# VH-VL binders against Thrombospondin-4-B (thbs4b), part 32

Target 1, 176 residues: Thrombospondin-4-B (thbs4b), of Danio rerio (Zebrafish) (Brachydanio rerio) (q8jgw0r23to198)
Amino acid sequence: ESTVYNLLTSPDCLPDLLHGGLAEQGVTELYILTTFRIQPGTGNTIFSLYNPRDNSKYFEFSVFGKANKAILRYLRRDGRMSAVTFNKLNLADGEKHRLLFHLKGLEVGHPGGFPHSQGALPVPGVELHLDCRLVETLRDLPAVFNGLNNHQAVELKTMQGKAQEGLEELKLAYGD
Short names: E, the ipSAE of ESMFold2; O, the ipSAE of OpenDDE; V2, 0.75 times the mean of E and O plus 0.25 times the DockQ between their complexes.

## First folded at step 26 (VH-VL; framework fv_iscalimab)

Design m4 (from g4 with heavy chain Y59W; at its last look DockQ between E and O 0.69; V2 from the best seeds 0.66)
Fold by ESMFold2, look of step 26:
Structure m4 (fold): chain C 176 residues (1-176), chain A 121 residues (1-121), chain B 112 residues (1-112)
Amino acid sequence: as target 1 above (176 residues)
Amino acid sequence: QVQLVESGGGVVQPGRSLRLSCAASGFTFSDYAMHWVRQAPGKGLEWVAEIWYDGSKKWHADSVKGRFTISRDNSKITLYLQMNSLRTEDTAVYYCAREFEWVYDYYMDVWGQGTLVTVSS
Amino acid sequence: DIVMTQSPLSLTVTPGEPASISCRSSQSLEHDNGYNYLDWYLQKPGQSPQVLISLGSNRASGVPDRFSGSGSGTDFTLKISRVEAEDVGVYYCMQATHWPYTFGPGTKVDIR
C-alpha cells in the first residue's frame, strides 16, 4: 500500500512528516515526483524545502533559463551543504518534463533507528530520474529526510509568480 | 583571471563597416551569454545586443537592428559585433560584457575596457 | 522601449554622509517569475561599468554593504550609507525585464 501527498494542495503535511523521522515510521523508500514547464530565458526554482526562520535550504532543485543547466542543492547529514550541477540538461525549453527523486535506505544511519543496521542493507542515497531516465545517483541521503530537530523549521517553496502555472505536479509518496 | 578585451575599433566614414572582436579568458566562455553595450562620448550607456551561450538566440536594439550582427565562436573563445552601414550616431566606446546567470538572477558581471568607434568624415 | 529616469542627475556629497538615488521605469519591472530585473551599475572615472545590485536589492559579490537597493514595480532606490572617495562616478540603473534592455540617464556622484 502506498501513501501519496499532493504537495501543491497540502504542503502542511511536511513538518510533521519530516520532524517525525520517516525511518521511525517504517518508511525505507521515498519518492518525490514533479512535472513542470519552464519557458526559455529566465530560470526558476521548481521546489525548495527550506528553513523559514533563516532561509537556509534543505533540499532544492532549480533550473537555469539560458544555460542548459539545473542544480540540486541539499544539506548533507554531516551538516555541510552540497550542490550537484547538471550540465547540458535543457529543461527551460517550454516542454513538459518529469523529475523523480527516489530516496533509498532511509532506515540506515538513523540516530535512534531500528536494529536494521547490517551489511545487507541498501546504501543510503538518491536516484534522480528525468523523463524516465536515470541521470544521477547520490551516495548521500539529504539530512531533511533523516529527521529534523526542534530548532529546524521547514516549509515548502515552489515556482514563483505567474510562472508557477507551469508546475503541474509535485507529489511525495511512500509505501513503507 | 576573468578578462574581456575588445579590439577592432577605429575611425571610419559613414556607410562603411567594422567588425569588433572581444577576446575572453579565465572562464568557460561557452557557459555564458554575452552582450555589447556602447557609450557615446559624454553620454550614458546604451545596450546594443545579446547572444546566448550557444549562439542560438540573438537580440539587437532597434537603433542597430538590420545593421549590426552579434555573433560568437566558442572554439575561438571570441565574441563579435559586425557593424554595417555605420552612421555618425554610432560613434561610441563599445564594451563587451559577460552575463552572470544563477537560476533567475542575471546581470553583467564582467566588462571589457572598451574600444572606440568614430564615424565621421 | 521602457524609459528609465533617475533623480537627481548630479549630486555632491561630503565624505561620510549618506546618498540616495532614485530610478523610475515607464512600466512595471516585475517579470512573470515574480522578480524585478532592475540592476545598478557604477562607472568610475575612466573605467568600465561595474555591477553593484541586481534584482533591485541583491548586492553583487564583493560590493560593500554600505550599498543597498530597494523598490519594486516602477520605483527603485539605491542608497549609500556613508559615501567614500572611491564611490565617485556615474550610477546607472538598468531594466532587463522587458526587451530591449534600457539604462537610465545616470547620476553623477562627486565628493566635496
Scores: ipSAE 0.594, ipTM 0.828, lowest interface PAE 1.5, mean pLDDT 88
Fold by OpenDDE, look of step 26:
Structure m4 (fold): chain C 176 residues (1-176), chain A 121 residues (1-121), chain B 112 residues (1-112)
Amino acid sequence: as target 1 above (176 residues)
Amino acid sequence: QVQLVESGGGVVQPGRSLRLSCAASGFTFSDYAMHWVRQAPGKGLEWVAEIWYDGSKKWHADSVKGRFTISRDNSKITLYLQMNSLRTEDTAVYYCAREFEWVYDYYMDVWGQGTLVTVSS
Amino acid sequence: DIVMTQSPLSLTVTPGEPASISCRSSQSLEHDNGYNYLDWYLQKPGQSPQVLISLGSNRASGVPDRFSGSGSGTDFTLKISRVEAEDVGVYYCMQATHWPYTFGPGTKVDIR
């Protein structure tokens, strides 16, 4: 059984999920699916998980139209920010694109807690699929998906301005 | 370390052709849109042309359309402006400029020192 | 083409005093994405132009906070809260919402 959250309509579910809800449910893999359209020559931040208290970023995906690139910025487990650049993805061509983030190797429970079940633990990482094509694999997992501390607030920001209408889908899913 | 250096300027007669070059250094040239902007002596700035990072899209000012062509060779890290059918009014310092891009924000953040083109009989 | 105008065309300011430059476009500069692509550039004497403001109000990196931009649609303003000697030069607005991009005629700023 799979669970799907529509983050466009129910962004308020994120805090509970990221403050231990996922771990409590034993989630080891997570999917973020977004469908968007960006006009040529423009760009936008498709979505951003951030701390509203200080505007620090947890997980952000932005598209650059003229340079034809995208950048994924995320907070690492070591507390540093990482940025991954995707070149020549043609995401700002006026066409609809579907982007899937497959996050793997989420830790269940508290760090240092109960040993994982006897199954082979997948290497933590993120697979990025664009229009059903694997375009990148990150051998790193954003810290936000391994759980936030209670003092770390989280909110979702999506495409801004009139271009917001170009964001058709943003979902978070997990389960079988 | 980021730098743009224009070259190819000089004195030419009307009707002649000239090709300007802009050598880029200190950054990934192929990631940036580039511009030409010119300034007639004692006059204001005039946008001339733009080319996207891979040369897939180009735009020219109406004043030069059909006569000037912007191009780039990313392997040579060089921007070009081919100027044909030159007119006296084309006399100007020609600047190349890099376009900074951040999501939806665009502006020319790096400029060369310019190269002077003089069209006179 | 979009025609840009500026007012005044020349301005003499006492150091420490504020300055204001108006820029107008012949049509709205609001892009479909909701942003106004209006830049302000400064060309100091004997130098290449340098950016001050983008998107009408975004101060570029390294630009002092005494510079500010405002406006939308067809009317834009650059303000200098306290003019300094180093601010002498010609200020240009440029629209980049529509091709071809077009500059204003420039405003020459001098100090007394």
Scores: ipSAE 0.697, ipTM 0.876, lowest interface PAE 0.6, mean pLDDT 93
ESMFold2 (binder alone), look of step 26: mean pLDDT 94; pTM 0.955

Design m5 (from k5 with heavy chain S56R; at its last look DockQ between E and O 0.53; V2 from the best seeds 0.64)
Fold by ESMFold2, look of step 26:
Structure m5 (fold): chain C 176 residues (1-176), chain A 121 residues (1-121), chain B 112 residues (1-112)
Amino acid sequence: as target 1 above (176 residues)
Amino acid sequence: QVQLVESGGGVVQPGRSLRLSCAASGFTFSEYAMHWVRQAPGKGLEWVAEIWYDGRKKYHADSVKGRFTISRDNSKITLYLQMNSLRTEDTAVYYCAREFEWVYDYYMDVWGQGTLVTVSS
Amino acid sequence: DIVMTQSPLSLTVTPGEPASISCRSSQSLEHDNGYNYLDWYLQKPGQSPQVLISLGSNRASGVPDRFSGSGSGTDFTLKISRVEAEDVGVYYCMQATHWPYTFGPGTKVDIR
């Protein structure tokens, strides 16, 4: 069976998932799917998982309005911020675009060790697909998906839009 | 170290043409949208034109549309303003300006010193 | 074209005292993305303009904390909590929500 959360209609479940809920369910991989439209000229942040107390970004994807680029920012386990810049991606073009983040290698159930079962070792990371095309592979899993403690506040912020621009989908899915 | 230097201003008669240049240095010119802004003597600022980083889009104020053309040459790291059919009302100091952009935030963060254009008989 | 107005058009302030400048637009400056593209620029005597505030309230890098911006829609305010001699000049608001971008007429700030 699979689980799908529509984060546009039910965002309040997300903090519980990130504060241990994914680990309790034994989730080892998950998908974040987003569908959006941005008009040329002015950029937007498609979504941001962030700490509202200090405004640090756990996992944030943003699109520039004039420059032909997008940026993914995330917090690593060591507490440092990382950024991945996607040059020559024209996403603020007035057309619908779909992004799929495939997050793998969550350390649920084995936080201090490696799996010892038959088969391949889990490889933590993120694959990013744009309009069904793989555009980036990270071998680093943003720390937020391995769980937050109660001292780490988290909120979801999503892009605003009207009429000719907006966020149509933001879903989180796991299980099979 | 970031610097913009305008040139090409001078005294000209109405109806003539001038081309202004803005030489850029200290930053990656091809990553920035650029603007021209003018200021008539004793008057306020007037936005004149914008060009996107790759020249794909250009915008002009209504007061200059059809007479002025903004352009750029990223290989020469230079912004231009071609001014045709000049009128006395075009007399101004002309500034070039770089547009800072980060996602949804944008503004003119670096300005040149300006070049004076005087249009008179 | 969006018409921008400012008030007052000039003011004289004793050093160390506050100043407040209003800017109004003929149309809302709220972009579809929810931000208001209202910038503040300062032109000191004999100098090129320099940015102070973007998005109505965001202080540009290197701008002292005594400058603050507020407002939304059609009404915006720039405040200087303690005017210093180096703050003398003309303050312009500018909208960048819609092309063509338009400046206000400026507010000249002098010290006594």
Scores: ipSAE 0.655, ipTM 0.842, lowest interface PAE 1.1, mean pLDDT 89
Fold by OpenDDE, look of step 26:
Structure m5 (fold): chain C 176 residues (1-176), chain A 121 residues (1-121), chain B 112 residues (1-112)
Amino acid sequence: as target 1 above (176 residues)
Amino acid sequence: QVQLVESGGGVVQPGRSLRLSCAASGFTFSEYAMHWVRQAPGKGLEWVAEIWYDGRKKYHADSVKGRFTISRDNSKITLYLQMNSLRTEDTAVYYCAREFEWVYDYYMDVWGQGTLVTVSS
Amino acid sequence: DIVMTQSPLSLTVTPGEPASISCRSSQSLEHDNGYNYLDWYLQKPGQSPQVLISLGSNRASGVPDRFSGSGSGTDFTLKISRVEAEDVGVYYCMQATHWPYTFGPGTKVDIR
C-alpha cells in the first residue's frame, strides 16, 4: 500500500513524480528519509533537488560541522528562496543520524491547475524529525513538491567527495 | 558592517600575563568559529589558536600550549586570548579572525586590524 | 606539526605579466573527506591579511579571476595571470587540514 523509492539507486524516478506523478496518484503527504554519518569538523550537503539547467535550488539540506547547524533551503511557491537554520543538532559528530521530512498538504491535481481533491486538506507544511524526535515544523511547503512545470528540469545531488560513503539512506515514500 | 576590533595589547615584561579581547559586530558571533593569528615584527603569519562556535572545541599552536588560552563569551560577543608566562618571542601583532563556513569550505574571511603585544625586559 | 614551505620567497614582476608561487607541505593535506584544506592569503602593505583561495582552488568571494589556485596532496600553486599594482604584498599559504594550522613563510611580491 505504500510506495518507496530508493533515491540513491533510482534518482531518475524524481522527474516523473515531481512533474505531476504525485498529483496523479492523489498523494497529499510525502516522506523523505535519510540516514547519514558526518565526521566532526566537516560538513556536507546531504541532498539537493535542483534545476540542472541553471543550478537553481528547489530543496536542499546541508550540515555544517564546526557551527553545529543545518540549513534547509527551498523554493517557495511565491518564487522566492527560503532558508531555515537549525542550530545545535549535533549532526556532525561521527554518529549515524536519521532525518525524516514529513511533507503535508500536497495539492492533488495538475501543476498550476485547480485541486481535484475533495474535503479538507491539512495545512501545508514540513515536519523535520531527527532520530525520531520532532525538531522543527515549517508552515510552508516547498514549491517543488506541489509539482513542477514541464520546462522545469529537476535532478538529485547527494553528498559529495569521499564523504559519499557516509550517506547510507535516501528514500522517498508515500501512501499508507 | 561586519567588523572585528582587537584590544588589550601593550608592553609587558617577560613572565607577565596579558589578556586580549576581540569585539565582534555585524554578524551572529555565536555561529562562527574564531581564530587568533599573530605576526612578529617583520615576520610572517603564525596561527595561534581556534575556538568553535560554542567554545567546546579549542585548539592551540604548540608554541603557546600551556601558556595561552583561547576563549569566548557569546553573550558579550567577544573573543579572548589569555596569555600567561609571556616570552620575548611572543612579541607580535595579534589578529582575531572569523572563520567562514559553508558546508565543507572553511577559511578566515574577516580579520581585525590587530593589537600589538610587546614583551620586553 | 606540518611544515609549510614556499618558493620563491620574493618575486618582482612587471605589471601585466603573470606570477606563480609554489607552496609545499611536509605531509599530505588531503582530508578524509577528500578535500585539501589549503588557503592562500594576501597581506598588502600596512593591512591585515585577506583570503584569496580556499580548498586549494576555490576563489573567495570578491577575489578577481586573475587569481587561481591549483594542486593537491603536498604541492600547491597560486597563479596571478596579470599582476597589477594592487597585488603587491606578501602571499601566505596555510594548511588547515591538521591541527595545529600552519602558515608558509610568505612570498613577497613587488612590481617593477
Scores: ipSAE 0.708, ipTM 0.877, lowest interface PAE 0.6, mean pLDDT 93
ESMFold2 (binder alone), look of step 26: mean pLDDT 94; pTM 0.955

## First folded at step 27 (VH-VL; framework fv_iscalimab)

Design n1 (from k5 with heavy chain A33G; at its last read DockQ between E and O 0.69; V2 from the best seeds 0.76)
Fold by OpenDDE, fold request of step 28:
Structure n1 (fold): chain C 176 residues (1-176), chain A 121 residues (1-121), chain B 112 residues (1-112)
Amino acid sequence: as target 1 above (176 residues)
Amino acid sequence: QVQLVESGGGVVQPGRSLRLSCAASGFTFSEYGMHWVRQAPGKGLEWVAEIWYDGSKKYHADSVKGRFTISRDNSKITLYLQMNSLRTEDTAVYYCAREFEWVYDYYMDVWGQGTLVTVSS
Amino acid sequence: DIVMTQSPLSLTVTPGEPASISCRSSQSLEHDNGYNYLDWYLQKPGQSPQVLISLGSNRASGVPDRFSGSGSGTDFTLKISRVEAEDVGVYYCMQATHWPYTFGPGTKVDIR
């Protein structure tokens, strides 16, 4: 069985999940699905996981309309920020697009605990699927998905828009 | 270090053509949208044209549509403005400007010193 | 085309005193993405224009915090909390929500 959270209607579920909830449930793979529309000539941050105390970013996906690129920024396990650029994705064309982030290799266990190895685990990373097509593979997992410390607050910010632009779907799912 | 240098200005008669160039340096030119903005002597600023980073889209002011054409050669790191059917009212200092882009934020962050175009009989 | 207006067209300010410039558009500058693409530029005497504010209220990199922008829709304001001698020049608002982009007529700011 799979568990699905609608993050647009229930963003308050995120803190518990990221503060050990996923690990407690033994989640090793996570899916983030988003559907959005951006008009030509503009851009927006689709979603952002961030620390509201200092506005530091954990995991953020942004679309650049004029430059026709997207950037994924995320906090690495070593404490540094990483930015991955995706060129020519054509995400700001006035059409609906669905992105799927497939996060693999999540560590099982509490942030302060010892990681439990469950056999031959896949290499930690993120696969980005655009409209059912794999477009990129990152061989790195954002630190936020391996669990936050208790002193690390987290909130979700989503893009705003009206009329022909906006975020229609943002879901987090795991299990099968 | 980041710099834009306009050239090609001069004195021309009405109806003639002129081509302006803007040489960029100090940044990755092919990643930025570019603009032309002009200023008639003693007057305000007027937006003339915009071209996207790869030249895929171009926009022109109504006052120059059909007469002026913005273009770029990323291999030469140069922005152009082809001006045809020049009119006296086209007399101005012409600035090229780089457009900064970050997600949803856009503005012209780097400007050249401008080149003067004088259209007179 | 979107018509931009500014008021006043000229302003003389004593150094250290605040200044305020209004910019109005003939049509709302709020884009579907929720942002207002209104820029403020300063052209100092004998120089090229330079950006001060984008999105109505975002200071560009390197711009002193004495400059601030506010407003939405059709009404925008640029404020200088403490005018300095180096702030002399012509201030222009520009809308970039609709093509073609259009500038206001400019506001000349001088020092007494």
Scores: ipSAE 0.862, ipTM 0.931, lowest interface PAE 0.5, mean pLDDT 94
Fold by ESMFold2, fold request of step 28:
Structure n1 (fold): chain C 176 residues (1-176), chain A 121 residues (1-121), chain B 112 residues (1-112)
Amino acid sequence: as target 1 above (176 residues)
Amino acid sequence: QVQLVESGGGVVQPGRSLRLSCAASGFTFSEYGMHWVRQAPGKGLEWVAEIWYDGSKKYHADSVKGRFTISRDNSKITLYLQMNSLRTEDTAVYYCAREFEWVYDYYMDVWGQGTLVTVSS
Amino acid sequence: DIVMTQSPLSLTVTPGEPASISCRSSQSLEHDNGYNYLDWYLQKPGQSPQVLISLGSNRASGVPDRFSGSGSGTDFTLKISRVEAEDVGVYYCMQATHWPYTFGPGTKVDIR
């Protein structure tokens, strides 16, 4: 049994999932798929999971318009921000690109609590596939996927302006 | 510290050619886009040309298109402006400038001190 | 080419008092990503230009908070809340939404 959410049409699922819903369902791996097209010259943020109360970023992927760069920013388990820069990946070229985040090793305690179990689960981390090729492996799992506490609001922001028509897919999926 | 130093300016007759250089230091040149901007004596600023970090894209103002060519040599950490068929209206101080870029924000964050080009009979 | 205009072209200000400079473009500066690429540059006497504001309102690093930018579309404003002697110079707006990029004519700011 597989579950798929279209975040472009049904983003309202995110608060419950990220406030413990994934842990309640026993989810240990999930996928975020995005398909987008950005014209050269100006950048955009493809998607951002953020706290609307203070504008802090939980998990955000952005593409530069001129430089051959993209950047992933996320909140770590220790409460500090991490930034991963992807050089030499020209994504603002007017062509369709497919990006898949494979998040592994999820294990969350009670909603609002700290995760405490990593027994037989895969090592926590993120694999990033671009156009069907693995381009990055991170051993760190963004804290948002291990559960937010009740004081941490979350919303989804996507591409802005007329360019938002170039965001074809943004999906969250997990298996049996 | 980050520095840009222009050179190659001088006095030249109309119809002749000149090549300007901009030597960069204190940063990773191959990661930044670059610009030329000029200022005729007593006049305002005029954007002349842009080149992207890897040289893959070049843009020129209409006033110089077909006569001027921006280029870069990342191994020599140098920006160039080849100026052909010079006219008296090209007389100006020529600045090179580095482009800062962060996702969707971009602007010219570091400027050289300029080199004077005088085109006169 | 996008024509940029500025008003006033010259301004004399008593130190400590505010100043306001308007910039207008011949067409909208809103790019496809929703941002307006309108920069403000200051050229102090005898110096190279330096950036103050990007994206209409974003203060560049190291720029004092007495400088603020606002506006969208075709109409933009730079404000200086309290003019200081070091603020003397020529202020240029520049659009970077459409190639070729174009500057306004400049606004000369002097202190009384």
Scores: ipSAE 0.731, ipTM 0.862, lowest interface PAE 0.8, mean pLDDT 90
ESMFold2, look of step 27: ipSAE 0.703; ipTM 0.851
ESMFold2 (binder alone), look of step 27: mean pLDDT 94; pTM 0.953
OpenDDE, look of step 27: ipSAE 0.768; ipTM 0.898
ESMFold2, fold request of step 28: ipSAE 0.716, 0.675; ipTM 0.856, 0.843
ESMFold2 (binder alone), fold request of step 28: mean pLDDT 94, 94, 94; pTM 0.953, 0.949, 0.953
OpenDDE, fold request of step 28: ipSAE 0.852, 0.852; ipTM 0.924, 0.923
ESMFold2, last read: ipSAE 0.659, 0.689, 0.716; ipTM 0.834, 0.849, 0.861
ESMFold2 (binder alone), last read: mean pLDDT 94, 94, 94; pTM 0.952, 0.952, 0.953
OpenDDE, last read: ipSAE 0.852, 0.860, 0.856; ipTM 0.923, 0.929, 0.925

Design n2 (from k5 with light chain W99F; at its last look DockQ between E and O 0.70; V2 from the best seeds 0.67)
Fold by ESMFold2, look of step 27:
Structure n2 (fold): chain C 176 residues (1-176), chain A 121 residues (1-121), chain B 112 residues (1-112)
Amino acid sequence: as target 1 above (176 residues)
Amino acid sequence: QVQLVESGGGVVQPGRSLRLSCAASGFTFSEYAMHWVRQAPGKGLEWVAEIWYDGSKKYHADSVKGRFTISRDNSKITLYLQMNSLRTEDTAVYYCAREFEWVYDYYMDVWGQGTLVTVSS
Amino acid sequence: DIVMTQSPLSLTVTPGEPASISCRSSQSLEHDNGYNYLDWYLQKPGQSPQVLISLGSNRASGVPDRFSGSGSGTDFTLKISRVEAEDVGVYYCMQATHFPYTFGPGTKVDIR
């Protein structure tokens, strides 16, 4: 009942998901799990969903090497870029870290509107867990997960160089 | 408005000690790695030392290792270079520099005006 | 220690004409993360150094687009498409891939 994609071995399935596949399956929430190790002193971009035609970033997570910082950049539904900076978060310490992005309230899983009712509507957002601890909650959902039109290209880029050996997992999962 | 101002240079004899200071202003000092770079009169630049934002890591060039110690006091917003067992080849203008960092890109983006250290008998 | 060399060590250029400076390292500057940590600095007469280029080709904020950097591995080039009077000074390359960080010997650029 659960679907899991290993994006390190099967990245080419990702465009189909983002160009309608999530809607076809009625997906209302999904998870991105990454496990990585970054040596001190040099930062890296852990992963980036980006448009290869203009290099714009749909959803990108990067780690600083010296400063205790990480940054999440993403394209909003209104077409503007947002950035979330995580201060005092030292992920480039040579140790293994796990990040879980829990994306909720995907509109592609509910084509059309819900009838007016007393029930709760889905609340879009992102929860970020670091090493099994909730560290951030966003009320915003990156537009890429609500679907791309047929003319918006998307590719996945991960850590570069020999440092890529420190990227142990990058998975996308959902329940239906 | 971002500024770095070095002080503490002067004329000293070989074997003596001297401490340089670098006063910072116009930015959050405790968020930046800092460097010392020196330049002997009429010569090129030589990297001397680096200290991370919290002082947890320090690196020194081999030419000064064991004699010079970089340090910082984030509460006083000041970078230091303790120079022991000075030699004539340490004669130089000493610059402090702030390190810009953005993910994997880093370089020395702000430099002071320098302070002259002359080591002569 | 990584030895950095530059050529030429000195050049004189007519204002408005291009200039090119070469920098070579004794071993590859490609870091484990895939980037080449080769910076270019300019020291104008009587001034402290200022950064021009990072990562071999990345123009630092506020640096005019007439400056461009290229290269990888052991060979790097700084080009000035149109030299102006304010560009006079000594240009240094610096590697920051391997400790200790090392500068090249500098290239003095004068105008005629």
Scores: ipSAE 0.605, ipTM 0.836, lowest interface PAE 1.3, mean pLDDT 89
Fold by OpenDDE, look of step 27:
Structure n2 (fold): chain C 176 residues (1-176), chain A 121 residues (1-121), chain B 112 residues (1-112)
Amino acid sequence: as target 1 above (176 residues)
Amino acid sequence: QVQLVESGGGVVQPGRSLRLSCAASGFTFSEYAMHWVRQAPGKGLEWVAEIWYDGSKKYHADSVKGRFTISRDNSKITLYLQMNSLRTEDTAVYYCAREFEWVYDYYMDVWGQGTLVTVSS
Amino acid sequence: DIVMTQSPLSLTVTPGEPASISCRSSQSLEHDNGYNYLDWYLQKPGQSPQVLISLGSNRASGVPDRFSGSGSGTDFTLKISRVEAEDVGVYYCMQATHFPYTFGPGTKVDIR
């Protein structure tokens, strides 16, 4: 059974999911789907997971219109920030674009220490698909998706826009 | 050190052409949009033109459209302004400027010292 | 073209006192993305322009905190909380929401 959260309408679901909810459900793979439109000559942060207490970033995707690039910023397990630049994506061209983040290798909290999965654990990573095309593979997983500590607050910030520019879709999905 | 240096200014007669250059140094030139801004003697600033990082987009002020052309050569790390059919009102100090870009934030953060163009009979 | 106006066109301020400059656009500068692309630049005597504020209220890197920008739509304000001698020059607002970009006429700030 697949579970889908509409993060535009239910952003309040994120804290529970990221504070152990995903792990409790045994989620090893996660999908983030976003659809947006950005006008030429501008850019925007499509979405951002952040700590509202200190404004630190966990996971953020931003588009640069004039430079024709996008940057994924995320907090690594080692506590450092990573930034991945995607060049020549043409995301700020006034057209609608769909991005899919496929996160693999999420750690499942096994309270009992017994590996229930007989299969080789997938290498943690993120695949980025743009309009049904694989554009990048990261051999790293943002720490936020492996769970946050109770002292780490999280909120979602999404881009704002009028009719010609905006975020139309932001969904988080997982399941069999 | 980040630096922009304009050159090519001088005295010309109306109707003549002039090409300005802006040599960039100290940064990755090809990653930045660039601008020309001019200032007539004793007057305010006037935006002239913009070119995107790869030259894919160019914009010109109406006052110079059809006469001036902004361009760049990233291999030479140089910005250009081709000025044709010069008029007396084109007399100004011409500045090149780098545009800082961060997501939705844009501004001209580095300016050259300018080069003077004088159009007179 | 968007017409930019500034008020006042000249201002003489005693050092340590605040200053305020108004900038108005003939049309709204609010972009579809919700931001107002209004910059403030300072040109000190004999120097090239330098940026102070972007997006109406974002202070550029290295700019002292005595400078602040506010406003939206068609009305913007630059404030200097305590004017210093080094703040002498001409202040320009510039809109970058609509092509062509356009500057205000400038406001000359001097000290007594």
Scores: ipSAE 0.724, ipTM 0.885, lowest interface PAE 0.6, mean pLDDT 93
ESMFold2 (binder alone), look of step 27: mean pLDDT 95; pTM 0.960

